# VHH binders against Tryptophan synthase alpha chain (trpA), part 18

Target 1, 293 residues: Tryptophan synthase alpha chain (trpA), of Haloarcula marismortui (q5v140)
Amino acid sequence: MGLERAFADEPAFVPYLAAGDPNYEASLEYVEALARGGADVIELGLPFSEPIAEGKTIQNAIVRSLEAGMTPDRFFQFVEDLDVDVPLVCMTYYNLIYQYGEGDSESRSDSENASGETASQGPRPFVEKAAAVGIEGLVVPDLPGEEAGPLRTACDEFDLDLVFIVAPTTKGDRLERMLEQVSGYVYVQARLGVTGAREDVDDATEDSLARLSDWDVPKAVGFGIKTGAHAERIVSAGADGIIVGSALVDIVAEGHENGDSTDAVADRLEAKARELKEGALRGAAERPQPERT
Below, E stands for the ipSAE of ESMFold2; O stands for the ipSAE of OpenDDE; V2 stands for 0.75 times the mean of E and O plus 0.25 times the DockQ between their complexes.

## First folded at step 5 (VHH; framework vhh_7b2m_4)

Design r03 (from n15 with F27S Y32N W33A Y109H; at its last look DockQ between E and O 0.65; V2 from the best seeds 0.00; counts 0 for: SAP .708 > .668)
Fold by ESMFold2, look of step 8:
Structure r03 (fold): chain B 293 residues (1-293), chain A 120 residues (1-120)
Amino acid sequence: as target 1 above (293 residues)
Amino acid sequence: EVQLVESGGGLVQAGGSLRLSCAASGSTFSDNAVGWYRQAPGKQRVVVASITSGGSTKYSNSVKGRFTISRDNAKNTVYLQMNSLKPEDTAVYYCARTYYGDYFPLFDHWGQGTQVTVSS
């Protein structure tokens, strides 16, 4: 019942959008358009205003959502308002998760430390609420594997998958500790630079997947995937799925800047999602059929 | 082997200043963003400042106007100038190197941390 099921029958297409970009109602339509277009899992960004360095496209999406009133409680309502049959994953940062459980001085928990002092509730209240509204997994980019124990424990309690990100520089004991705590799928960024020639991308993907072959969690590959042809190459190289973010966020941004209707932007998102999913399917059809388990 | 080395921590009286440095060994910072995080006793690690590869900076509200992040790509080093220090700034400070990801930063390496203690 975990997110691994999304990868079981065919390569998974995993789009991302910042929830509430450019506003609550339009964003609902855009997420639903991605589901119609063939998404197998949808990652929803829970915007956070902390000073993390990110690209202009994503920064602007976060700002639009926050200015339109997105908060953690509105995000949970947003998830409840979605009527999709697609598993939903929340992408956010650890401090936001942790702060959700910290109330004001009038709020108290029944948890205490050994000396009777009130202890922080940690990530559990956020995870409990996320599970209650139907979120099936978390992506937390700034949480090192060695510090993920409390979040892993809460996710296990409420049946959420905890997805981590692996880069080419994620090696040795750090990689092993991270992979011991992932579930659902792992985001693999096979390359670190700007996108290069198609052959370079294919080789880097193959090398990254070979390095992870001892771990049977599905490997979804991302970064720089903008077209069905990109998706096709990545899956042909062995990926279990593709993750696409900025290309979709760009469609939302351009539509907003141009004053396009919500319906027009939703149609473009659905069409792009279909292009990407169809590309992934072509890539899978190009792989040699496995002869052993 | 890539390693981030923080330095410049120590004990300082409230109102004082410290300058933290983060130097990478084995590779360069020139294509990376860098963040300074801090972790006070018993609390979670939080970001206080970041700087993009192109030099654009962001700060948390708690340090804005008091802390300045800067980079010297020729020396492969990122700095955090900490002025008007307060006891609440007491923490272990970590630098984190990131690559630009598709829709989030990739947290590639963390330093070992340097202790900053601000006495009242």
Scores: ipSAE 0.601, ipTM 0.828, lowest interface PAE 1.7, mean pLDDT 85
Fold by OpenDDE, look of step 8:
Structure r03 (fold): chain B 293 residues (1-293), chain A 120 residues (1-120)
Amino acid sequence: as target 1 above (293 residues)
Amino acid sequence: EVQLVESGGGLVQAGGSLRLSCAASGSTFSDNAVGWYRQAPGKQRVVVASITSGGSTKYSNSVKGRFTISRDNAKNTVYLQMNSLKPEDTAVYYCARTYYGDYFPLFDHWGQGTQVTVSS
């Protein structure tokens, strides 16, 4: 499967940005800067109109993107306009995926299937378009594993990976259902210990990874990673990769608020990406090499 | 094992009111955001309201001014007061416990849902 290759040789750095934040042109530069900085997979957020559940930082990014005119169609154009050699993953909510096909049905007047109910094509039209523009995977945070069947089927048809997010509290049948559907990599969300102490972070990461040890899929950990040192710790704990969003979105936000040039912000993103990637690599070097028996 | 149980749904006439409850067992909501979602027949599940651990609330545009989300940590319950109900509010309503990840919310638990039917 296509995204697993990003994890094969070394720990993967997976940055996230909201596509089109703060505007289309700047966002292109920012994503490309992350690639230059050493991203192995780039998650692109497709904003939706009601970011009710997102944190403040991401909400603001989404709002900026939407105000700048981001739409699903513009998102796909954005992907095509990117000059990167890094696999791209679309992160969005299931409603956007599902609704994408309903808009196109108005233009295809001709297939009057006899029963007047415009049968929702489901997620397939979105997945088809995503594949066509070069997206290699999807992250859908609000999609339960038990409901992922139609999306998984579409992803299989067009050779996209379906990345699932595992919360620290995800257990039992729910976890199993997710893991049965996952491909590419799994997003492992770790919780900071109550104390925020290093030991707590390490333990939490180890515990989270241990739950998934029996599953043959790369584990990418998202844990509010902000520094190379943090990345190092997470990878040292056994993560196959790191996922970083807020730290990067904050750089974009700060630049926007301060009126910094696109180039200046891009440089900061590239530098941060390099820092994070290098941290991840250091972490890998610290892993006890399995004794070659 | 954490369980969420929704209750309070039913049949109501347009303009009427319902109060939904989401009760958690096995763990506390005190440190989590909770969201109410709804799924109409043949439609996708969508968020209608959310409340953070700190009590900050958000609403979808379709329910703003009509719905109120609240929480009682002592009872480990989140509520959705639905006023001025409309036929388009007809759906199965779900509550979910959320964790804020790095840049997106995680929904780790869902209830079984409660049916809300609004008759014109």
Scores: ipSAE 0.273, ipTM 0.605, lowest interface PAE 1.8, mean pLDDT 87
ESMFold2, look of step 5: ipSAE 0.586; ipTM 0.820
ESMFold2 (binder alone), look of step 5: mean pLDDT 79; pTM 0.799
OpenDDE, look of step 5: ipSAE 0.212; ipTM 0.616
ESMFold2, look of step 6: ipSAE 0.585; ipTM 0.817
ESMFold2 (binder alone), look of step 6: mean pLDDT 79; pTM 0.799
OpenDDE, look of step 6: ipSAE 0.179; ipTM 0.601
ESMFold2, look of step 7: ipSAE 0.471; ipTM 0.760
ESMFold2 (binder alone), look of step 7: mean pLDDT 79; pTM 0.800
OpenDDE, look of step 7: ipSAE 0.040; ipTM 0.511
ESMFold2 (binder alone), look of step 8: mean pLDDT 79; pTM 0.797

Design r04 (from n15 with W33A Y100E; at its last look DockQ between E and O 0.56; V2 from the best seeds 0.00; counts 0 for: pae O 3.6 > 2, grease 26 > 24.2, SAP .782 > .668)
Fold by OpenDDE, look of step 5:
Order: sequence, then structure tokens, then C-alpha cells
Structure r04 (fold): chain B 293 residues (1-293), chain A 120 residues (1-120)
Amino acid sequence: as target 1 above (293 residues)
Amino acid sequence: EVQLVESGGGLVQAGGSLRLSCAASGFTFSDYAVGWYRQAPGKQRVVVASITSGGSTKYSNSVKGRFTISRDNAKNTVYLQMNSLKPEDTAVYYCARTYEGDYFPLFDYWGQGTQVTVSS
């Protein structure tokens, strides 16, 4: 059973951290703290060398990770070094996935096939390595559904899930193409209304979930969840799980800026994870049980 | 429907300049970050430049000092001024809308691309 198992019994809490932020050793502790705090799936960001993105919080985390020396190879080692019983998902860019396969071709120089076109092995080498180290799924934010074929094929070969992110504006054919390729769960992004009012959050969540009602995968919702109360509202609105990134990355960032000990930051992460998971569980309890007709 | 349409590509000599345009429609342009990507033959698509809704810009190392991204919200258009072009800049250039969620900027919509060829 793939990543769907994490959603089977209760709402799933899916935290995100950048691997290796602010350094390798601390990051291990932080991920493990999230697991202790009740994470059901953990998304690990594999940083790309040239992050051109708006999100200051996550971008800063990626920069810190890169400065600390994170690479694809170190990332895989990082995964192997983790002591967690929680499914791990790699979040990275598609170009990095493709580039990983090009480096290994130099060592297999012996089969000179005559036509100099080093046939890019595609995403398969990355996926194979990810599977080998225990990664169970991939999130590739810049991969459209219509181009996901090669990656989906590789994921199928090695029994990885391919998680898709659905933006509030994703509609029509694009959404259908994602549906054809998705497995494990779907990341549903909802826009919080400008008011942040409960009603706005609920409505936005319900609308987003309604669009995906025909999808036979768990729906994990992420839109700036910071508290257990937020988690409760989202799950109460029908989400199968919650995805939390910025709130956790901020804890890491603040700790780093303040020079806090790894243990202190880990404790804060664990506490926040517990808060969020408990919120999600409260939300589930508030769902009207379908009347067993 | 969200649409992005690139224009302004072409053949140019090394050291020359081009200005790309991306016309956006079907969404509130001013609320979104937009970026330029390029894909060279046999290579993967890579980010070249981005501009936030607030006007903050970022560039890849390979184009810093040579390329300038800008936007005109009144025209729903993003521009890429490319100066001092090199043969290595030869690629199909794509415009993308970015959605900022809790994670990395999501590129949720792409144009069809415009070919830029720089001859030596």
C-alpha cells in the first residue's frame, strides 16, 4: 500500500522541511522531531542550486541548506541517516531529477555507442535511487501533468507515488491530466480569503475539495496552516489531511537566527507538530458522520 | 482561461539584444509572480528570471547583469530584456505564472514558448 495508507484511519499531518536546513545534523533532529510529534508523511525539500522563487521563508531555508552543502547525493544519504518510521516524500524540481542521471553516465564510458548523443536517461536514475534509500513519493512543483509521463513511468517501475499540487486556479484539461498521473495523495492549495475569517477558510476549502471530488486519492490541504485551530477547520471542512510548511520552516529559521540549540528547536517543532496533528483530529471528530442509510 | 503568450524571439548575433514579451490573460495579473524559463536543445527547462507581484526580481547566475525582467500590470505583460547575448543563451524561452503557496513557487501555467537563437 502506497502513501494512501497514511490517510486511511485518520486525517494525515504532512509537514515539510528543507533537508539540511540549517545544517545536516540539526536537520536530521528536526525531521525526527516532527515524526515524534505525530507526522504521518514527511515532505523533504531537496534544494535546487538556483532557487528563483517568491516564498521568502522557504527560499531562505533552501539557501541555508545549499550553503550548508546539500546536494542530491547528500540528500539521499540524509534520508538513509534518518531514524523515522514515517513515509518520506521528496520535493524537488524536475530539472534536478533529470540532471541526476547525466552524472552517472560518465562513469559507464565503456559502451561507446557511436552516436555521441548521450541519451539523457530521463528521470529513471533519480527515481531508482530515491526508491533505494526508502523514499515513497515525489512532489515536483514545476511538472505539469501533461509532461509527467516519463516520471510517472519511472515511479511505477520503482513503486513510488507521484503527488501533484493543485492550485485554486488549476482547471479543465490541466486538472484532468494531473488526475491521470497522480498517486498517493494530492496537495490542494486553497486561497485564504483576505479576511482570514473562519467562514472564508471553510468556504475556500470546501470549494477546493469539491473540484476534486471525483479524484480517487486523499486530499491534503495546505494554505498557511499555523495552528491547531487552523488544522481543525480545514479537516472539519472535509480535508483528508493537512500540509504544513512555512510555520515549521519559520521555527527552524528563528532558531537559527537566535542561535538556539538544536534540542530547543527540535522541541519546538515536536510541540508544533503535536498541536497541528491534534487539531486535525479534532476536525475529524466534528465531521458529520454520513447517516448509514 | 489562463493564457500566457510569448513573443519577441528570433535570430540574433552574439553580443546582440532581444526583448521578449509575455502577454497574460484570464487572471488578475498583478496578484501573481511571473517568470521566464528557457530550454536548450537536449537540456531541461531552467529558470532564467522571476518578478514578484511587488516587483522584486531574481536572476539565474548565468544571466545576471545581462538580462532584465520587468512587468507592466496595466498591459498584463512581463518582459525580458536580453543584452549581450551569447550562443549559450540559445533556447526556447517560456513565460510562467507562479503561485506562491506554503512551498516553492508553483509554476502552474506556461506559454508555448518563443525561440531565441544566438549565432556565433
Scores: ipSAE 0.028, ipTM 0.498, lowest interface PAE 3.6, mean pLDDT 86
Fold by ESMFold2, look of step 5:
Structure r04 (fold): chain B 293 residues (1-293), chain A 120 residues (1-120)
Amino acid sequence: as target 1 above (293 residues)
Amino acid sequence: EVQLVESGGGLVQAGGSLRLSCAASGFTFSDYAVGWYRQAPGKQRVVVASITSGGSTKYSNSVKGRFTISRDNAKNTVYLQMNSLKPEDTAVYYCARTYEGDYFPLFDYWGQGTQVTVSS
């Protein structure tokens, strides 16, 4: 029982939102709207104030959530408060995961016997808590592959998937090692090509999917998807699902800036989700049947 | 082959300064964001500063006002000017490149690191 079940019968639609953007209560409604619109897996960003070079849309969403009071403990409560039936994936940074159980080492180190400090250091406490509240997988964009072992081990212990990201430069032995250890699905990130035009995404998608064609793991493409037509083209080209972030985060941001009601923003999110899911379904209907061998 | 090579580390007295360099080769440098990370003994590697392909910078709270990240695209180099150094800044410093996207960046190449030691 893993995340790949979401890809089993039809292409998966995997939306992302920063949890708590623009505030706790509105964000619950927005995530639930994405589920109503056809989400098959929902990626929830757990914001943290690391100086990472994020895109402006995502950076601003993280800032709004943090300013509204989001913390790791509130994130876990947020997951428990959600009323959705689809799998949830946490997307965050390894330093936050690694240090979650550590706290101020000055105070804790002085209060414990020899073995207690090792139990509070590393990714295991975060993974244990995530599993307990119902998170089914993790995406950790800033974790180097050669450092992923402790997290992989913790995820195996608690039956969480660890979703690996494949970039255009992930090739050869590195790609092979990563894909032999991946679980759930593969997050395919493409590099936008000529002069930064986002409409070149189809060439990068074709190249990435061809590189991955010998692996059985579901391939979800996560870049620049804004419309049902984009989703249709990507799935018709062979993707098993689509991951959509900035287009949805922009709807939240614009609603907040304009002072729109939570209900109005939720309706727009649901409608966009439905458009994207329907596009993915059309793309799947266009694919050659896999039974040709 | 993509390479990132750090230099400029060394021993310095508290209150002193160092300038780290990260020389990049094997890719179109001006298309990438770069971050400086550090790893103190027994600790996880953590980001201290980043700079986007367009030149926007961010800093961790522990180094704000003391460190400055910059880049020279003509020389394919990123710098970390470290002023007012403290013993707490003692670490191996790494540079890393990342894709910039609509979503989260992925750090796909790292340097081998350069040691910085700050004595009291």
Scores: ipSAE 0.334, ipTM 0.665, lowest interface PAE 3.6, mean pLDDT 83
ESMFold2 (binder alone), look of step 5: mean pLDDT 81; pTM 0.821

Design r05 (from n17 with W33A L105F; at its last look DockQ between E and O 0.47; V2 from the best seeds 0.00; counts 0 for: pae O 3.8 > 2, SAP .702 > .668)
Fold by OpenDDE, look of step 5:
Order: sequence, then structure tokens, then C-alpha cells
Structure r05 (fold): chain B 293 residues (1-293), chain A 121 residues (1-121)
Amino acid sequence: as target 1 above (293 residues)
Amino acid sequence: EVQLVESGGGLVQAGGSLRLSCAASGFTFSDYAVGWYRQAPGKQRVVVASITSGGSTKYSNSVKGRFTISRDNAKNTVYLQMNSLKPEDTAVYYCARHYEGDTYFPLFDYWGQGTQVTVSS
């Protein structure tokens, strides 16, 4: 069973961290702390280049990771070094995935196949390596569904899931194309209404989930969740899981800025993870049980 | 329907300048970040510059000090002023919409068809 298994019995908590933030050793501890705290799936960010992205929090984490020397190879080693019994998902850009196999061709000097077109091996080498180190899924934010064919093929070959992020504005043909390629779960992004009022959160969540009602994959919702109460609201509204990034990355950032010990930061992460997971569980309990006919 | 249409590409000599435009339609332009990407022959598409809905700009290291991204919300247009162009800047340039609502990597949910920029030595 793929990543869907994480959603089968109870709502899933899916934390995100940038791998190697603020350094390799601390990051290992932080990921493991999230697992101890009740993570059901852990998304690991693999930085590729200087982020020109939105969201200062995640950008800073990526920059720290890169400065600490994170690379694709180190990322795979990082995954191998983790002591967790939780499914791992790699989140990165498609260009990194696609280029991963091009570096290994320099060592095979000997077969001068005459036609100079170094046949781009595509995403397969990355996916193969990811599978080999125990990664069970990929999130590729910059890959449209209509272009996901090669990656989907590789994921199928090595039994990885391909998680898609669905924005509130994703509709029509684009959404259909994602549906054709998605496996494991979908990341449902919703804007929290300006008011942050419970009703607004509920409505936004319900509306977002309604658009995906025909999708036979778990829906994990990310709305900038920061507290167990937020998690409870989102799950109560029908989400199969919660995705949390910034709140956790902020803990890492704050610890780093303050010069806190790795253990202290890990403890905070674990505590936050527990809070979020418990919130999700409370939310599930509030769902009307289908009337046993 | 969301549309992004790039224009302004062409052939220019090294050291020259170009100004790219991306005309957006079908959505509330002011609510979204937009970015410029480029794809050189045989290479992957990479981010060149981005501008948030609030007007904050970021640039790749390779273009810092040479390129300027700007937006005109009244015209639903994003611009890329490219100065001191180099042969290495030769690529198809794409405009993309970014969804700002997420705490993760930016979602690139819509792309233009691209405009060719060629810088001759």
C-alpha cells in the first residue's frame, strides 16, 4: 500500500521541514522529533538553487540548508541516516529531478556512442535513487499535470507516489490532468479567510474539498496551520489530513537565531507535532458518523 | 480562462538591452505573485526573477544587477527589463503565475508560451 495507508484509520499529520536546516545533524534530530510527535508522513524539502520563491520562512530555511551544504546526494544520505518509521516524501523542483542523472554520465567514458546527443535520461535516475533510499513519494510544485508523464512513469516503475498540490484556483482541464497523474494524496491549498473566523475556515475548507470530491485520493489540507485548534477545524470540515510547514520551520529558525541547543529545538518540534496531531484527531471525532443504515 | 502572454523577445547583441512583457488575463492579477523563468537549449527551466503581490522582488544570482522585474497592476502586466545581456542569457523566457497562499514552495499554476531571447556575441 502506498502513502494512502497513512490516511486509512485516522487523519494524517504531514509535517514539512527543509532537509539539512540549519545543518545536517540537527536536521536529522528535528525530523525524528516530528516522527516521535506523531507525524504520519514527513515531507522533506530538497533544496536545489537559491530560492526565488514566495514565503520568507521557507526560503530562509532553504537558504540555510544550502549554506550548510545540502545537495541531492547528501539528501539521499540524509534519508538513509534518518531513524524513523514514517513514510518520507521528497519535495523539490522538477529541474533538480530531471538533471540528477546527467552527472553520472561523465564517469562512463568508454562507450563513445557516436551520436553526441547525450539522451537526457529524464527523471528516472532520481526516482530510482529515491526509491532505493526509502522515499515513498514526491511532491513537485512546479510540475504541471500535463507534463508529469515521464515522472509518473518513473514513479510507477519504482512504486513511488506522486503527490500534487492543488491551489484554490486550479480548475477545469488542469485539475483533470492532475487527477490523471496523482497518487498517494493531494495537497489542498486554501486561503484562510481574512477574518480567520471558524466559519470562514470551515467554509473555505469545505469549498476546497468539494472541488475534489470526485478524487479517490486522500485530501491533506494546508492553510498555514499553526495550532491544534486550527488542525481540529480543518479536519472537522472534512480533511483527511493536515499539512504543516511554516509553523515548524519557524521553530527551527527561531532556535537557530537564538543559538538554542538541538535538543531544545527538537523538544519544541515534538511538542508542536503532538499538539497538531491531537488537534487533527479531535477534529475527526467531531465529524458526524455516517448513520449506520 | 487564465492566460499569460509574453512579448518583447528578440535578437540582441551582447551588452544590449531588452524589455519583456507578460500580459495577464482571466484572474485578479494584483492578488498573485508573478515570475520570469528561462529555459536555455538542452537545459531545464529556471527561475530568473519574481515579484510578489506586494511588490517584493527577488533575482537569481546570474541576473542580479542586470535584470529588473516590475509590475503594473492597472495593466495586468509584469515586465522584465534586461540590461547588459550576455550570450548566456539566450533562452526562451516564460512568465508564470505564483499562488501566494501557501507556506511552501511557490505553486506555479499557469505559464505563458514563452518568448525567445537570443544574445549574440
Scores: ipSAE 0.057, ipTM 0.549, lowest interface PAE 3.8, mean pLDDT 87
Fold by ESMFold2, look of step 5:
Structure r05 (fold): chain B 293 residues (1-293), chain A 121 residues (1-121)
Amino acid sequence: as target 1 above (293 residues)
Amino acid sequence: EVQLVESGGGLVQAGGSLRLSCAASGFTFSDYAVGWYRQAPGKQRVVVASITSGGSTKYSNSVKGRFTISRDNAKNTVYLQMNSLKPEDTAVYYCARHYEGDTYFPLFDYWGQGTQVTVSS
C-alpha cells in the first residue's frame, strides 16, 4: 500500500520543509523533529534555482538551502541520512526532474540518432534514484495534467505516488484529467488571490472538498494552516489530512535570523507539529458518523 | 472563467525583436505573479521570466539582457519584450499565473494556450 496508508486510521499531518534550510545538518534535525512531533508523511522541498516568482517565506528558504550547497545529489544523500520512520515525499519542479536525467551519465540512454545526439531519458532517472533512496511520492506543482504521462509511467514503474494540487479553479475536464494521474493523496488548495487574508478559507475549502467527495483518494488540505485550531476546522469539514509548510518554514527562518541554536529550533518545530497533529485529531472526532455500533 | 491569452508571436529573422502580450481575465490580476515559459520542439517546457504581483522580476540566464518582462495592472496584461532573438528562442511561449502568497510553493493553476515564436537563421 502506498502513501494512502498514512491516512488510514486517523487524519494525517503532512509537514513540509525545504531540504537543507538553513544548512544540511540543521535541516536533518528539523525534519526529524517534525517526525517526533507526529508527522505522518513529510514533504521535502528539493530546491532548484528557477526564475519563478513565489512568496518570500519559501523563496528565502530555497535561497538559504542553495547557498548552503544543496543539489539534487545532495538531496538524495540527505534523504539517506534522515533517521525517520514515516514516508517521505519530494516536492520540486518538473524541469529539475527532467534535467536530472540529462545530467546523470549512469542513467543516460545509449541511443543516438544519425547525427550523434543522445536522446533524453525524461523523468525516469530521477524517479529511479528517488525510489532507491526511499522517497515514496512526488509533488510537482508546475506540471499540467496533459503533460504528466511520462512522469506517471516512471512513478508506476518504481512504485512512487504522484500527488497533484487541486485549486478552487480546478473544475470539469481539467479536474478529471488531473485525477486520472494522481495517486497517494491529493493536495487541496483552498484559497485564491489574497495574500495575508484568510476570510474565505472555510468556504473555499468546503467547496473544493465537495468537488472531490466521490473520489477515493485521500484529500489533504494545505493553505495557510498555522495552528491546531486551523487544523481542527479543516479536518472537521471533511479533510483526510492537513499539509503545513509556511508556518514551519517561518520557524526555521526566524531561528536562523535570531541565531538560535539548532536544538531550540528543533524543539519549536516538534511542539508546533504536535499542536497541529492534535488539532487534526480533534477535528476528526467532530465528524458525523454514519454507522453507530 | 479564468483566462490567459497570449499574443504577439510570429516569424522573425534572427537578431530581430518581438513583443508578447498575455491578457488576463476572470480573476484579480494584481494578486498574482505571472511567468513566461517556453517549450521548444521536442523539449520540455521551461520558465524564462517571471514578475511578482508587486513588480519584481527574474530571468533565466539564457534570456537575461535580451528579454524584459513587465506588467500593466490597469490593463491586466503581462508583456515579454524579446530582443536579439536567436534560432534557439524558437518555441511556443506560454504565460502562467501562480499564487505567490501563504503557501510553501507557488500554486500553478492556469496556463495560457501559447503563442508560437519562430526565429529564422
Scores: ipSAE 0.369, ipTM 0.706, lowest interface PAE 3.6, mean pLDDT 83
ESMFold2 (binder alone), look of step 5: mean pLDDT 82; pTM 0.828

Design r06 (from n15 with W33A S50V Y100H; at its last look DockQ between E and O 0.58; V2 from the best seeds 0.00; counts 0 for: pae E 3.3 > 2, SAP .743 > .668)
Fold by ESMFold2, look of step 6:
Structure r06 (fold): chain B 293 residues (1-293), chain A 120 residues (1-120)
Amino acid sequence: as target 1 above (293 residues)
Amino acid sequence: EVQLVESGGGLVQAGGSLRLSCAASGFTFSDYAVGWYRQAPGKQRVVVAVITSGGSTKYSNSVKGRFTISRDNAKNTVYLQMNSLKPEDTAVYYCARTYHGDYFPLFDYWGQGTQVTVSS
């Protein structure tokens, strides 16, 4: 039974943090605080050292983690060091996954590594290691469904879920091919409405959920959710769960900038997590009950 | 129909220069970040440079100081000026549009790619 179990009885709250932000030890406490606050699945960002077209908040979190020494091998140790009882999902980029097997052979000289394919090429070594340390799923934002076959095969071999992201522009045959390969849940990237007369869940979110209605996989919405009221609205509109990233990363960043203690930041993360989960629960209670058939 | 069309690739001597163009159509170009990515033979695609809708730029370490990304919103075009080219820069270069996500970019459209070959 995979990550779908987290969505079975109630709406899931799925927080994200960049692993190792601002440092290894504090980050362990922050992730554990999110679990105490009601997380049903936790997405851990494995920082990628190349430039990313992320917003400033997330880029700064990645930089702090990398400067504090985060690497793929330290990430796997970080996962083993976590004391949480909820499923963990790794979010990273495909080239890092693909190249990890080449990194496993780096104990040989660089010339030996460069002169041949002595290490396993492809995603399998990363997926095997992720499974071994207890990761239950992967999110890979830059991997289109058309190119996901090798990763899907490795994930099937090691029983990891592969979570795909659906944007408002993901349609037609492309969407169908992606959904044939998704497991666990699908990340629905949809904008909340703008201010003023359109403070409800926007038409793009409702359209995205409607397009996905023929597929049984849980639909978790992951954009613009900062408060329990936001979570409430998105779940009442039909989402099976909420994914929250930047709002939590902001708490870590502000605490670090202000010199706050690890305990103080962890308390704020736990409180925000509780607010978000409670909002999701209210949203589910507001949905019309389907008629029995 | 959203389209991204790369051009300007070719064969060039080491130390030389090329200017790649990415012509965009079918969307409000100025609202999006755009990146250049490359795929060397036998390797996976990697980022080279990105430019935000507001014009901020970032570069991979392997190209800093040699490559410049720029955009011309009036022409719906992104450029990659590549100077001091090395054989290691040999790759297919792709232009990609990104949609701003909450905690990662979303890559929803890619160009067909343009080949750059740097001879020694």
Scores: ipSAE 0.359, ipTM 0.689, lowest interface PAE 3.3, mean pLDDT 83
Fold by OpenDDE, look of step 6:
Structure r06 (fold): chain B 293 residues (1-293), chain A 120 residues (1-120)
Amino acid sequence: as target 1 above (293 residues)
Amino acid sequence: EVQLVESGGGLVQAGGSLRLSCAASGFTFSDYAVGWYRQAPGKQRVVVAVITSGGSTKYSNSVKGRFTISRDNAKNTVYLQMNSLKPEDTAVYYCARTYHGDYFPLFDYWGQGTQVTVSS
């Protein structure tokens, strides 16, 4: 059963953390705390060496993770070391996915194709390893829908979902191409209204969801959600789930900066997760139940 | 329709300079970040430089101090000034529109690319 199952009965809470932030052992505890707090799917960031396009909060988390020694191989070990019953999603850049297979080609001497160019095996080796360690889906923010074919094929081979991010501005053929390839859920980004006013958030959420109404895929919305009240609003507006990153990453960052114990930070993460999940559930209860005809 | 069109690529000797342009149309240019990417032969596309809607710039380590990204909102154009070019800079260069949300950059539109070849 794919990641869609996480959205079947109630709105899903989808937290994000950078794997290995601020270190390997603490990060394990933090991810597990999110699971205890009610996460339905957990997105784990595999850090890229040059996160120049990411927000500051996430950039700092990635830097901390890298400094602590996170690598693709260590990431897969990290996943194996996790004690959670929650589906895991890997979030990383396409370059890392592609490069993963190039390192193993040095050991297989035999298929010297005549031109000496070690033909890149594409995304398949990464996807295979991800599947083997129990990852159920991928989010690749820098992969355009038009180029997603090889990754989609690999994901299909190993029964991984391919989660796409849809921006508020993504429209037309491009949106369709993404949605044709998406499985599991769609990450729906919404513009935080300039005013941060409730009405603006609601309208933006509704508009974003309306664009995807014809597609039978769960819509998880990420809008800088920080509180249960925010989660409630987003879910009440029709979202099938909520995605939360920065608010959780900030808890990790603050704990690290203050020198707080791993347990103290984990407790805060768990409490925040509970708050967010409960907010999502309240939002769902506010939806007009379809009249049972 | 959103369009991005790269230009300014070509053959240049090592140590030389090129200026790439990315002409944007079909959207409110000033509201978006734009990034330059490059794809070397046999490699994947990698981010080279990004400029936010507010004009903040970021660079990959490989091009820092040599490349400069800039934008002209009146012309709906992003530029990449490439100085001190090296053979390893040889690639197809792409511009991409980026949505910089609170969390993750989304690159939703790409140009067709322009070839940059640096000869030793």
Scores: ipSAE 0.369, ipTM 0.716, lowest interface PAE 1.6, mean pLDDT 89
ESMFold2, look of step 5: ipSAE 0.350; ipTM 0.682
ESMFold2 (binder alone), look of step 5: mean pLDDT 83; pTM 0.844
OpenDDE, look of step 5: ipSAE 0.349; ipTM 0.701
ESMFold2 (binder alone), look of step 6: mean pLDDT 83; pTM 0.839

